# Designs tried in a protein design chat: VH-VL binders against q0atu2. Part 66

Target 1, 119 residues: q0atu2
Amino acid sequence: MLDKKARIRTSREYRNVFEKGKRLSGRFLIIYYVENALDNNRFGFITNKKIGMAVIRNRIKRQLRAIVREYQGQVKNKHDIVLVARAGIGKSSFEGMEKDYIAIMKKAGLFARNANKID

## First folded at step 3 (VH-VL)

Design ra1 (framework fv_recibokibart)
Fold by ESMFold2-Fast, scan of step 3:
Structure ra1 (fold): chain C 119 residues (1-119), chain A 123 residues (1-123), chain B 108 residues (1-108)
Amino acid sequence: as target 1 above (119 residues)
Amino acid sequence: QVQLVQSGAEVKKPGASVKVSCKASGYTFTEYYMHWAKQAPGQGLEWIGEINPDSGDTNYAQKFQGRVTMTRDTSISTAYMELSRLRSDDTAVYYCARDTGSFEYPSGHFDYWGQGTLVTVSS
Amino acid sequence: QIVLTQSPGTLSLSPGERATLSCRASQSVSYSYLHWYQQKPGQAPRLWIYGASSRATGIPDRFSGSGSGTDFTLTISRLEPEDFATYYCQQYESSPWTFGQGTKLEIK
């Protein structure tokens, strides 16, 4: 599970991301993202009942958190990001979700490619 | 139909703790924030805090920080509020209430309320 | 914290009259984050108006909300007997979420 500091926790924090943030849709995921005034990134996860039964939703949540954790170091600092799972994600493989996440984050300009270069 | 059903009235001594339950039905429990509010006799409403039933993350009003603990059990769609170190001015009806907005767009207004739980603190 | 002050504390009127209930905030509140609840004795509050002016499902047309910034109003154009209750405003602009002290609408 992600550390407390790396999670969006309050209702108002979620509201802020949806109200002020940008939206980008992928195949299985939608992300909403906004710059924050902190020294770190925070992530939120939304898996609604349209995805399927509780067992499927719980698997998706665990897998998304694992993917986010794996790629934390590649995400540009100071963002609040909410991942919303789309209907159909329950039929995806772990690799499929991972690929979609990378593609969306790259499209959003949130993945740093060369951290040691000024571009 | 959405319903929030709270546990029954409690009588406690000063210094004790009380734990109130709120059982949700008619919707997906983990998709809406749950709030708790206090109403002392003859007084208005006072927000205590909120819980994200999916993650278990909580946020409390500063006045109650250190004395209140909110938890949930997703297997039975039930939220709990425990208030410790009870004082006479904790005598009140306590309500649970559902945030109208889903996690995608929480709104901080409350569309469904529990019936209330009277907690009496007497010496 | 944002303090919401409602006035009057008690409003005594007869059925058929117009009621105007005020809610004043100590700091600016986006109208999207100002809500009203109705509460009758022995009952839980009920959502009445949300986002300053939107009626909750099933709420009669005689109820209207308005306002922005620090000044918000709930108006009942023609009071019915069932409208006599306590009304609370609430803000979601800044944590902690707060309620006004209530306006009790009573039969004169």
Scores: ipSAE 0.563, ipTM 0.842, lowest interface PAE 1.7, mean pLDDT 90

Design ra10 (framework fv_recibokibart)
Fold by ESMFold2-Fast, scan of step 3:
Structure ra10 (fold): chain C 119 residues (1-119), chain A 123 residues (1-123), chain B 108 residues (1-108)
Amino acid sequence: as target 1 above (119 residues)
Amino acid sequence: QVQLVQSGAEVKKPGASVKVSCKASGYTFTEYYMHWAKQAPGQGLEWIGEINPDSGDTNYAQKFQGRVTMTRDTSISTAYMELSRLRSDDTAVYYCARDTESLEYPSGHFDYWGQGTLVTVSS
Amino acid sequence: QIVLTQSPGTLSLSPGERATLSCRASQSVSYSYLHWYQQKPGQAPRLWIYGASSRATGIPDRFSGSGSGTDFTLTISRLEPEDFATYYCQQYESSPWTFGQGTKLEIK
């Protein structure tokens, strides 16, 4: 589970990201993102009914949280980011979702260049 | 078609806790924020807090922080508001209400309301 | 927190008259985040106007909302008997979300 401080919790915070944020689409994910005035990043997750039944949506959401946590250290600070799962995500592998997340975050300029990359 | 049905009236002693339920039907429960509001006898409306039914994340008015707990059970599309350490000034009708827009674009106005639950706190 | 002050507290008028209800915020509220509700005795509130000026579904066109910044108004151009109720404004600009204390519209 992401730390409480790293989650978008309130309805108004979600509204702010959608209203004022930038949008970038990947293969399985859409991100909406905006700079915040906090000391940290916050993430939100939306898996709507187009994806499938609750058990599928809950699995996808858990997997997305795991991916976000894994790469949290690479995300440039002071951003509110909402991940919206696209309808086709239910057919993707975990690795496919992970690759899509990395690609869209890099394209958005939200990943720090060399943080945790050389191994 | 959309309905929010709340549990029945409660009479509690000071210091007790009360848990009010709000059962949703006619829409996808996890796709809309649920809010709770208080209305003391002869008084206006007071917002208590909100819950994201999908994540379980909550946001409470500071006045109620530490005494209120909001939860939900997605398997039965039911939201709960528990208020602890009850005082006489907690006597009120409590409402659940749905945010009009989905989680993708919440708007902070409330299109459907429960019928209200009267909670009376008396010795 | 943003305090919403409604005036007058009680407005006594007759059917056929024009009603003007005021809601003043202690700090600026984007008009998209100011909403109005109607409540009759023994009933739950009903969404009436949202985003300062948009009528909710089924609300008659004699009702109009306006305003920006700190000053918002709900106007009823020609009162009908069913319009006598309490009206509350509400802000969604800053947490906690708050309601005004209400304006009770009563028959003279």
Scores: ipSAE 0.293, ipTM 0.766, lowest interface PAE 3.2, mean pLDDT 89

Design ra11 (framework fv_recibokibart)
Fold by ESMFold2-Fast, scan of step 3:
Structure ra11 (fold): chain C 119 residues (1-119), chain A 123 residues (1-123), chain B 108 residues (1-108)
Amino acid sequence: as target 1 above (119 residues)
Amino acid sequence: QVQLVQSGAEVKKPGASVKVSCKASGYTFTEYYMHWAKQAPGQGLEWIGEINPDSGDTNYAQKFQGRVTMTRDTSISTAYMELSRLRSDDTAVYYCARDYGSLEYPSGHFDYWGQGTLVTVSS
Amino acid sequence: QIVLTQSPGTLSLSPGERATLSCRASQSVSYSYLHWYQQKPGQAPRLWIYGASSRATGIPDRFSGSGSGTDFTLTISRLEPEDFATYYCQQYESSPWTFGQGTKLEIK
């Protein structure tokens, strides 16, 4: 699970990322991201009802948090990043979501160098 | 259509805890932030905190940090606010209120409010 | 925290008159994040104006909001009996979100 400090907690902070951040779309994920004035990264997650029933959305949220945590050390510091799950994500495998996340983060220039899995 | 229905009035002794519920209907519960506010008798409104009902993430006003806990149960579209270690100055009407904006675009203005729950703290 | 100060605390007027309610912030608030609520005794607050100047659904056009920076105003051009209530401003610029102490409009 991500540390509390690594989460975007306030509605206003989410609004700031959507309003001022850059947007990049992958196959299953959209990321919105903006540099912050903190010494750490913060992540937010959105899985709307159109993705599926609560049990599916909860599985996706858990899996996305696991993926983000595994690659946390590869992410350039001082960013607020919101992951928005696309409707098709419910049909994806864990590996498919992981690959999409890595591809998006590399394309956004948010991975420091090579995106080796931390552990 | 859209309704927020809160639990009934409570009378508590100092040091006790109270848990107020807010049942949402007429919209998708998990798509909008839920806020809680306090109004002491004859006084103005005071924001307590907010919860993202999809993620469960919360943010509280520092005045209430350590004494307030906000949770939700998505299976019954109900939000909860628990206030612990009650004091006499916690006597107030407590409101839940929905953010007008979606989770993707929260607006910070509250379009629907519960009817309020009176919590009285007395010996 | 941002402190919102409303003035006057109580405004006594008659139906047909113009009302001007002030809300001053201790630091700058984007107008898109300043909102107004109306509250009648025994009732929950009701959203009235959002983003400084936008009327909420069903709010009569005699109500207008304006302002930017630290100074915001709610104006009622011609008071009707149902307009006598307490009005609160609220900011969403920085957490914690805060309300003003309210201006009570009462019949003279």
Scores: ipSAE 0.366, ipTM 0.787, lowest interface PAE 2.4, mean pLDDT 90

Design ra12 (framework fv_recibokibart)
Fold by ESMFold2-Fast, scan of step 3:
Structure ra12 (fold): chain C 119 residues (1-119), chain A 123 residues (1-123), chain B 108 residues (1-108)
Amino acid sequence: as target 1 above (119 residues)
Amino acid sequence: QVQLVQSGAEVKKPGASVKVSCKASGYTFTEYYMHWAKQAPGQGLEWIGEINPDSGDTNYAQKFQGRVTMTRDTSISTAYMELSRLRSDDTAVYYCARDTGSLEYPDSHFDYWGQGTLVTVSS
Amino acid sequence: QIVLTQSPGTLSLSPGERATLSCRASQSVSYSYLHWYQQKPGQAPRLWIYGASSRATGIPDRFSGSGSGTDFTLTISRLEPEDFATYYCQQYESSPWTFGQGTKLEIK
């Protein structure tokens, strides 16, 4: 599970990310992200009713937390990042969500070591 | 209709703990932050903390850190605030209140409030 | 923490008069994060004005809010009997969320 230090917990911190952060959309995910003044990254997760029934939303939340946890060591330090699940994510596979997350994080420049483009 | 219904008045001795409940109805409980506030007799409002009912994550005012615990039970749409090591200056009406914004866009202004729970701490 | 100081502590006025309530913050608060609540004795507070100037649903147009930075004002252009209550400002700029000590509007 994500350490409490790695979670966005307050209403104001969520609001700050949404208002001042940059937005980037993937197929199943939207991320909002902003630099923080801490020594670590913090993640927030939003799965709303548009996704589907509680069983589906709870599965999606667990899977997204697992994906974030798996790749947390690759994320550039000092960011607050909120993942918002889009309508349609309920029909995605775990692998599909993972690929979307990686693609979004790379495009946002948030992975500590982006592959150097040769040429 | 959105409604927040709190548990009844409590009388406690110094050093005891009290647990106040706040039952929500009329909206999706897990989609809005829940806040708690204290109002001592004849005094103003004091924010105690907040809970994300979806994740269970909490944030407390430093003054109450170490003495307050906020929890929720999503199966019955109920939030709880437990205050331990009660002192005489904990005598107050305690309110729960819903954040106007959703978890996606919280606003931390409070559109619906519970009716309040009087907690009296006396020897 | 941000301290909100309301003035005056008590306003004694008659119906028909204009009321001006002040809320001063110890540091800058974005106007979007300054809110006002009304509370009558024995009742829970009610959201009155949010984001410094937006009236909550059902709030009469005789109520107006204004301000920015550290100075905010709630104005009631013509007091009605039901307006006599305590008004609290609140900030959402920085945790912990704080309220002012309140201004009590009482009938003279």
Scores: ipSAE 0.452, ipTM 0.816, lowest interface PAE 2.3, mean pLDDT 90

Design ra13 (framework fv_recibokibart)
Fold by ESMFold2-Fast, scan of step 3:
Structure ra13 (fold): chain C 119 residues (1-119), chain A 123 residues (1-123), chain B 108 residues (1-108)
Amino acid sequence: as target 1 above (119 residues)
Amino acid sequence: QVQLVQSGAEVKKPGASVKVSCKASGYTFTEYYMHWAKQAPGQGLEWIGEINPDSGDTNYAQKFQGRVTMTRDTSISTAYMELSRLRSDDTAVYYCARDTGSLEYPYGHFDYWGQGTLVTVSS
Amino acid sequence: QIVLTQSPGTLSLSPGERATLSCRASQSVSYSYLHWYQQKPGQAPRLWIYGASSRATGIPDRFSGSGSGTDFTLTISRLEPEDFATYYCQQYESSPWTFGQGTKLEIK
């Protein structure tokens, strides 16, 4: 589980990321990201009913948090990042979601040099 | 179509806990923030906190931090607010209210409100 | 915490008159984050004006909101009997989100 300091928790902070952030789409994920004025990164997660039943959405949320936590040390500091699950993510494997996350974060320039576990 | 229905009035003794429910219908429960507010008798409104019903993440007013817990059950589209260690000044009507905007773009104003739940703390 | 101070606390007027309700913030509030609610006794609040000046669905055009920075105003150009209620301003600029203490419009 991500530490409370590493999570976007307030509605207004989510609004800031969506309003002012950059957007990148992957196969299963969309990320919105903006530089923050803090000493750390914060992550937010959104899954909607288009993904599937509650059981599927809950699995996706747990798996995305696990992926983010695993690669947390590789992310460039001082960013607020929101992950939005796309409708097709329910059919993805864990490995597929992980690969998509790494690809998007690299494309966004958010992964630090020498940071990819599957590279 | 959109409706928020709260649980009925409660009478509690000082030191007890109360859990108020707010059942949503007519929209996708997990796509809008839910807020809770307090209104003591003859007084104005006081914001208690908010919950992202999709993630379960919460944000509470400092005044209630440590005594309030907000949760939700997505299978029945119901939000809960639990207030512990009740005091006489917790006597109030408690409201749930939906943020007008989506999780992707919260507006921070509240278009639909529950009918209110009167909680009386009596010693 | 941003404190919202509404004035007057009680405003006694007759139908047909103009009402002007003030909301002053202790710190600057972006106009997009200043909202107004109407509440009648025994009822839940109802969203009335959002983003300082936008009328919510179904709200008559005799109601207008204005302001920026620390000073915001709700104006009712010609009071109708159904307008007598308590009005609250609310800010979404800084957590915790706060409401003003309310202005009660009462019949003179």
Scores: ipSAE 0.540, ipTM 0.830, lowest interface PAE 1.5, mean pLDDT 90

Design ra14 (framework fv_recibokibart)
Fold by ESMFold2-Fast, scan of step 3:
Structure ra14 (fold): chain C 119 residues (1-119), chain A 123 residues (1-123), chain B 108 residues (1-108)
Amino acid sequence: as target 1 above (119 residues)
Amino acid sequence: QVQLVQSGAEVKKPGASVKVSCKASGYTFTEYYMHWAKQAPGQGLEWIGEINPDSGDTNYAQKFQGRVTMTRDTSISTAYMELSRLRSDDTAVYYCARDTGSLEYPSGYFDYWGQGTLVTVSS
Amino acid sequence: QIVLTQSPGTLSLSPGERATLSCRASQSVSYSYLHWYQQKPGQAPRLWIYGASSRATGIPDRFSGSGSGTDFTLTISRLEPEDFATYYCQQYESSPWTFGQGTKLEIK
């Protein structure tokens, strides 16, 4: 559950992030990210059929939204960021996904100073 | 075999609402954007909006904002478009259409279309 | 909003002739985001050309698309009877996505 303004909502905006964005791969996540012309960050989430059945994909998507929401204040402003779940994410713990998210966002230079909760 | 099957023709009075359905089969419903378009009699096509069937997120053309609502039911692979406060110039065939690209890489062009639903608004 | 203007509105030709259909955009459109559809009376539109120049599956090679920026063209090198239909261009450059008003290709 993220604020409506913090979500990538249109097909073309997803297309833009994939075409023009930088890519970084973590253990369970890939992020694509690009600067936007807005005053806020927006997040998108992709959990395709390769991850598993709908029940697993829906759990992963819910958990990723919760993680992003928890750390949204630590993310440098004015970015569109798409999280793509890797096939192995279905076997990860919540803590494992959270740790991977923090690590990849720090490596991308997208986290502000002091963005540590569990690591 | 991909198919989009729309609900039947509707006749409505001005001020009423209409809800058109579009049932998808032959593919994973939640993996492709669904679009809606309007075609008034003897006129061209007009894009109304799109819905991400996985998230439920929508994007509408400004002209229809405030009168259109797009929803979906993933359990029956069906998308819906509801248009409220109907006017005579809402008389048209309404189409659903599937984006050719996946949610990971939307294409913005439409390979499969529903057969169309005629909505007539008259007194 | 990007306005797509198609010309001519109606094109009257005979089988065997060459047809040239124009689509002009009010603002620049990447060729990757300009598409064409064919529509026959009583039928839904059918994807015909995508990304300005790529034929959709099953579309005969007598059809070709070209153009960039604001000026796009659909060409039919030698008209067959089944080609008489209305053709629409569409852009995906800027929301809202828009269609041209259509060019009706009719038998002379």
Scores: ipSAE 0.601, ipTM 0.848, lowest interface PAE 1.3, mean pLDDT 90

Design ra15 (framework fv_recibokibart)
Fold by ESMFold2-Fast, scan of step 3:
Order: C-alpha cells, then sequence, then structure tokens
Structure ra15 (fold): chain C 119 residues (1-119), chain A 122 residues (1-122), chain B 108 residues (1-108)
C-alpha cells in the first residue's frame, strides 16, 4: 500500500494532473504527470470498465500499486503522476506491465540514475 | 438509468452518531467520485466531503473534520457517511451526489440522492 | 475558503420576464470550475449549468451562463412558471468546495 502522503487523494488533484500535466503513452499504460510544490511524489491509478470485469480491474490495480511501490526510490522527486490502464492491460503479465512502466518513466525523464531496484 | 437511493429519515439524541447510506445503480460505482452535502432547514447547501469509491481515499471540509467518516462497499455499490457527536445544528437533510468521472473530475454533481433527513432532538 | 455571494437574495418577477442572477467569488475562480444548480422545495438540487456556460442535459435554451474571474451570471431570457426555484452557484477552484447562499426566484 502506498503511504497517504504518496497518493493523489482528492478529485481536484486528479483534475490538476489531467489538465496541466504532460501525457505519455506506453503499450499498456498512459501516464499524466506534473511537477508539484511538495517535497515528495504522489501517485494516482485509474482502471476503468473498458479493461474488463471487476476481478480483472482489481488485479491490475494491485499489480500497478506493487510496481509503483517497488520503483518508488527511482522516481525524481516533486511529481504528481497518474497511471491510466489501457484496455489491453487485462491480457498482460505482471512482467509486461513492469517493463512498460519502466520504459515510459524513462522516456518521460522521471527515473533517476543509479537505482538498484531497476537492475 | 443512474440512481442514487439513500437510507430513510433518522431521529437521534445529542451526542449520538448517525450513518447514512447511498446505494448507486446504473453505472460503474468505482469510476465516479461521491460527494456529501448538508442542507439545514430553510438554508443553503454546504459541502461535507468526498470519497474516491475505487481507492477509499477521502477529503473532508475542515468544519466536519474529526466528526465525519466516509466509507464505501464496492460489492454492493454503496457509499456511507457517518457523523458523530451529534448536536442540534446537525439537524438537516443530507445528500449524496455523484461527480463526473474519476478520469476527469470536474466537481459538478450530475446525479443526487433524494436526501436523508436527520433530526437531532431530545 | 472561497466565499460565493449571490445577489439578489430574492428576485420577484413575472412569467415572460428576463431574470439575471449574480454570483461573486471572494477570489478568482476558473470558469471551468463554476457551476449552477436549481432546487425546488422538497427536492434534491439538480445540475443546471456547468463550467460557467454549459447547459446540463435537458436544460432549456432560455438558460445561459456567463462570466469569468470573480463575476458570474445565470440568465433566463423568458421566465416560465416551472423556472421559479432557488438557484445556487458552486466553486471547485479550491477546497473546501463551496456553494453560494442561493437566489430565490419567486412569482410577483
Amino acid sequence: as target 1 above (119 residues)
Amino acid sequence: QVQLVQSGAEVKKPGASVKVSCKASGYTFTEYYMHWAKQAPGQGLEWIGEINPDSGDTNYAQKFQGRVTMTRDTSISTAYMELSRLRSDDTAVYYCARDTSLEYPSGHFDYWGQGTLVTVSS
Amino acid sequence: QIVLTQSPGTLSLSPGERATLSCRASQSVSYSYLHWYQQKPGQAPRLWIYGASSRATGIPDRFSGSGSGTDFTLTISRLEPEDFATYYCQQYESSPWTFGQGTKLEIK
């Protein structure tokens, strides 16, 4: 579970990321991201009905949270980041989602150098 | 069709707690923020707080901090608002209301419950 | 918190007349975060205008919203009997989300 401080919690904070943030698409994920005025990162997750049934959406949410937690130390500080799962993610493996996350975060310039968890 | 159906009227004594329910149907419950608002007799609307039904994360107006708790049960598409340490000025109609989608919340409430009257008296 | 002040508090008019309802914010509100609701006695509020100027589903063309910054207006070009109700503005610019005190539109 991510700490409360590391989560985007309010509707308005989600709206701010979508409205003012940059967008980058991967194979299974879209990220929206914006620099914040805090001293930490915050993450949000969206898995909607287009992905599949509730059991699939709940699995995807758990797996995405686990991936974000694992690579938390890799992410450049002071960002609000929302992960939106694409329709095809329901058929992906955990490893496939993890690779997509790493690739998109690197492409966005959000991954810091020298992170051992990525090795 | 989208519907929000609230629990029935309650009469409580000062110091008690009340828990109001709001059952959603006709849409995917976890894809829309749910808000709660208060309307005292003959008065205007006052926002109490919001809940993300997917994550369970809440945000409350400062006036209600420490006395309000919002929860949900995704298995039955129901949101709850519990207000504790009731006083006479908590007498009001309480509404649940649906925000726009979780992807692009806009803070406007397109569907409302019918309201639940809570009366606090001896 | 942002305070929304609606004026007048009560507006007495006859069917067929034009109504202009004002909502002033204590600080700037993006027009995309200013909304209006209609409420009749004994009923829940109903979304009427969102994002300052967009009519909600089913709302007649005689209703229009406008404004930006701190000044917003709801206009009804020709009042119908069913339009007599209380109207509330609401902001989503900063927490806590707040409503105005309402303008009651009543028949003369």
Scores: ipSAE 0.594, ipTM 0.863, lowest interface PAE 1.6, mean pLDDT 91

Design ra16 (framework fv_recibokibart)
Fold by ESMFold2-Fast, scan of step 3:
Structure ra16 (fold): chain C 119 residues (1-119), chain A 122 residues (1-122), chain B 108 residues (1-108)
Amino acid sequence: as target 1 above (119 residues)
Amino acid sequence: QVQLVQSGAEVKKPGASVKVSCKASGYTFTEYYMHWAKQAPGQGLEWIGEINPDSGDTNYAQKFQGRVTMTRDTSISTAYMELSRLRSDDTAVYYCARDTGSLEYPSHFDYWGQGTLVTVSS
Amino acid sequence: QIVLTQSPGTLSLSPGERATLSCRASQSVSYSYLHWYQQKPGQAPRLWIYGASSRATGIPDRFSGSGSGTDFTLTISRLEPEDFATYYCQQYESSPWTFGQGTKLEIK
């Protein structure tokens, strides 16, 4: 699980990212991101009704948190980042979501290195 | 359509705890933040905290941190606020309130519960 | 925390008169995050104006909100008997979310 310090926890903090942040769209994900005044990164996750039934939305949210956790060490510090799942994400594989996340984060300039996992 | 119904009035002794419920209907419970606010007799409103009913994540005002716990039960669309180590100045009406639109577009408290009077007296 | 100061604390007027209620913030608040609630004795607060100037559903057009930065105003152009209540401003700019102390609008 992501530590509580690494999660966007309040509706106002989500709103701040949407209003002040930059937006990038991938195939299955949209990210909104803004630099914060903290010494760490925070992530938020949104799966709305367009994706499908609650069981599908909950599965997607769990999988996205797992992906973010796996790659958190590669993300540049001091950012609030919100991941919004697009309607088509329910048809994607876990690998497809992972690849989309990596591609978007690289395009946003939020990955410190052009690598996936450190070997 | 949208309705928030709170539990009934409570009378507690100092040092006890109280758990107030707020049952939501007329919308998808997990898609909107729920807030709690306090109003002492003859006084204004004071924000206590909020809960994301989908994740269970909470955020509390510093004044209540350590004494308040917010939870929810998605199977019955009900939010709870528990306040412990009650003091006489906890005597107040407690309100639940729904945040606007959705988790991604929060902004204001559009629907409120009817309030629960908690009286703390020895 | 952002402190909201409402003035006057009590406003005594008669039906038919104009009411102007002020809310001043200790720090700048985006107009999108300043809201007004009406509360009558024994009742829950009701959303009245959101985003500084947008009327909530069913609110009469005699009510208008305005302002930006640190200064916000709620105006009632021609008071009706049902308008006598306490009005609270609220900011959603910075946690913790705070309310003003209220302006009680009472019949003279």
Scores: ipSAE 0.006, ipTM 0.560, lowest interface PAE 9.5, mean pLDDT 86

Design ra17 (framework fv_recibokibart)
Fold by ESMFold2-Fast, scan of step 3:
Structure ra17 (fold): chain C 119 residues (1-119), chain A 123 residues (1-123), chain B 108 residues (1-108)
Amino acid sequence: as target 1 above (119 residues)
Amino acid sequence: QVQLVQSGAEVKKPGASVKVSCKASGYTFTEYYMHWAKQAPGQGLEWIGEINPDSGDTNYAQKFQGRVTMTRDTSISTAYMELSRLRSDDTAVYYCARDTGSLEYPSGHFDYWGQGTLVTVSS
Amino acid sequence: QIVLTQSPGTLSLSPGERATLSCRASQSVSYSYLHWYQQKPGQAPRLWIYGASSRATGIPDRFSGSGSGTDFTLTISRLEPEDFATYYCQQYEDSPWTFGQGTKLEIK
């Protein structure tokens, strides 16, 4: 459950991320991200009809929020990040989505190196 | 093709609550923001708030914060606006309106509007 | 919040004349976030011009929008009888999204 402070809530804020942000595609996820002027990160989630029925989309949203929440402390601060689920995500396992999220966030340079590494 | 159909007129007493519905058809309901606006008799338009119908996340004008609640039911493509603790100056036509842009690129202008719901608050 | 002030409040003209409607913002509004609506009595508003200058689908080319910063204008080059209505400007620059008070175009 992400705190409301950590969510992108307004249409205008989504517009800003899509218009000014960088885009990076993973296997099951696309992220759009931009640095914000706040003291915290905010996340948005989009699951469109291409994924499947409402019950599948709602499950995917819950699982993505859980993944984001679990790795929240490892994300470099001061970013607005929108996760867009790709059509194939409905056939993915939870672990598959989690691995894709970690890989794409690392590739984007959004994961703090030290927080993701234990020697 | 695209239509927004609102519930019928209501008469309420001060202190009551009213819940207006807006049923969407002809497009994918969850892919566009839905907005609500107020128009008092003989007056201009006033934005109340917006809802992301996919996530359920809402954003309200501060003036209505604490008295307005926006929800939706994706199974029937219907958005709702509930206004509580009604006052006489809440008498107005209330409109739902669709953002022209998709969730991936909201435009902040409104291409389709409901027909309006007259809410009269009188004692 | 951004206040949009429209002038004049009422504009009385005859068919065939040019109409110029002004919308002034209390602070700068990005060109892409200034929009205009037409409303006739008993009807919902209808999107007319978006992004300061783009006509919505089906809107006649006698309508044009212009402006930037704080000053925006809606122009009707040659009024037709069906153009007499109330016009509202609207901003999407800063929450809450706001409308102007409207300019009523009436037959002289």
Scores: ipSAE 0.532, ipTM 0.834, lowest interface PAE 1.5, mean pLDDT 90

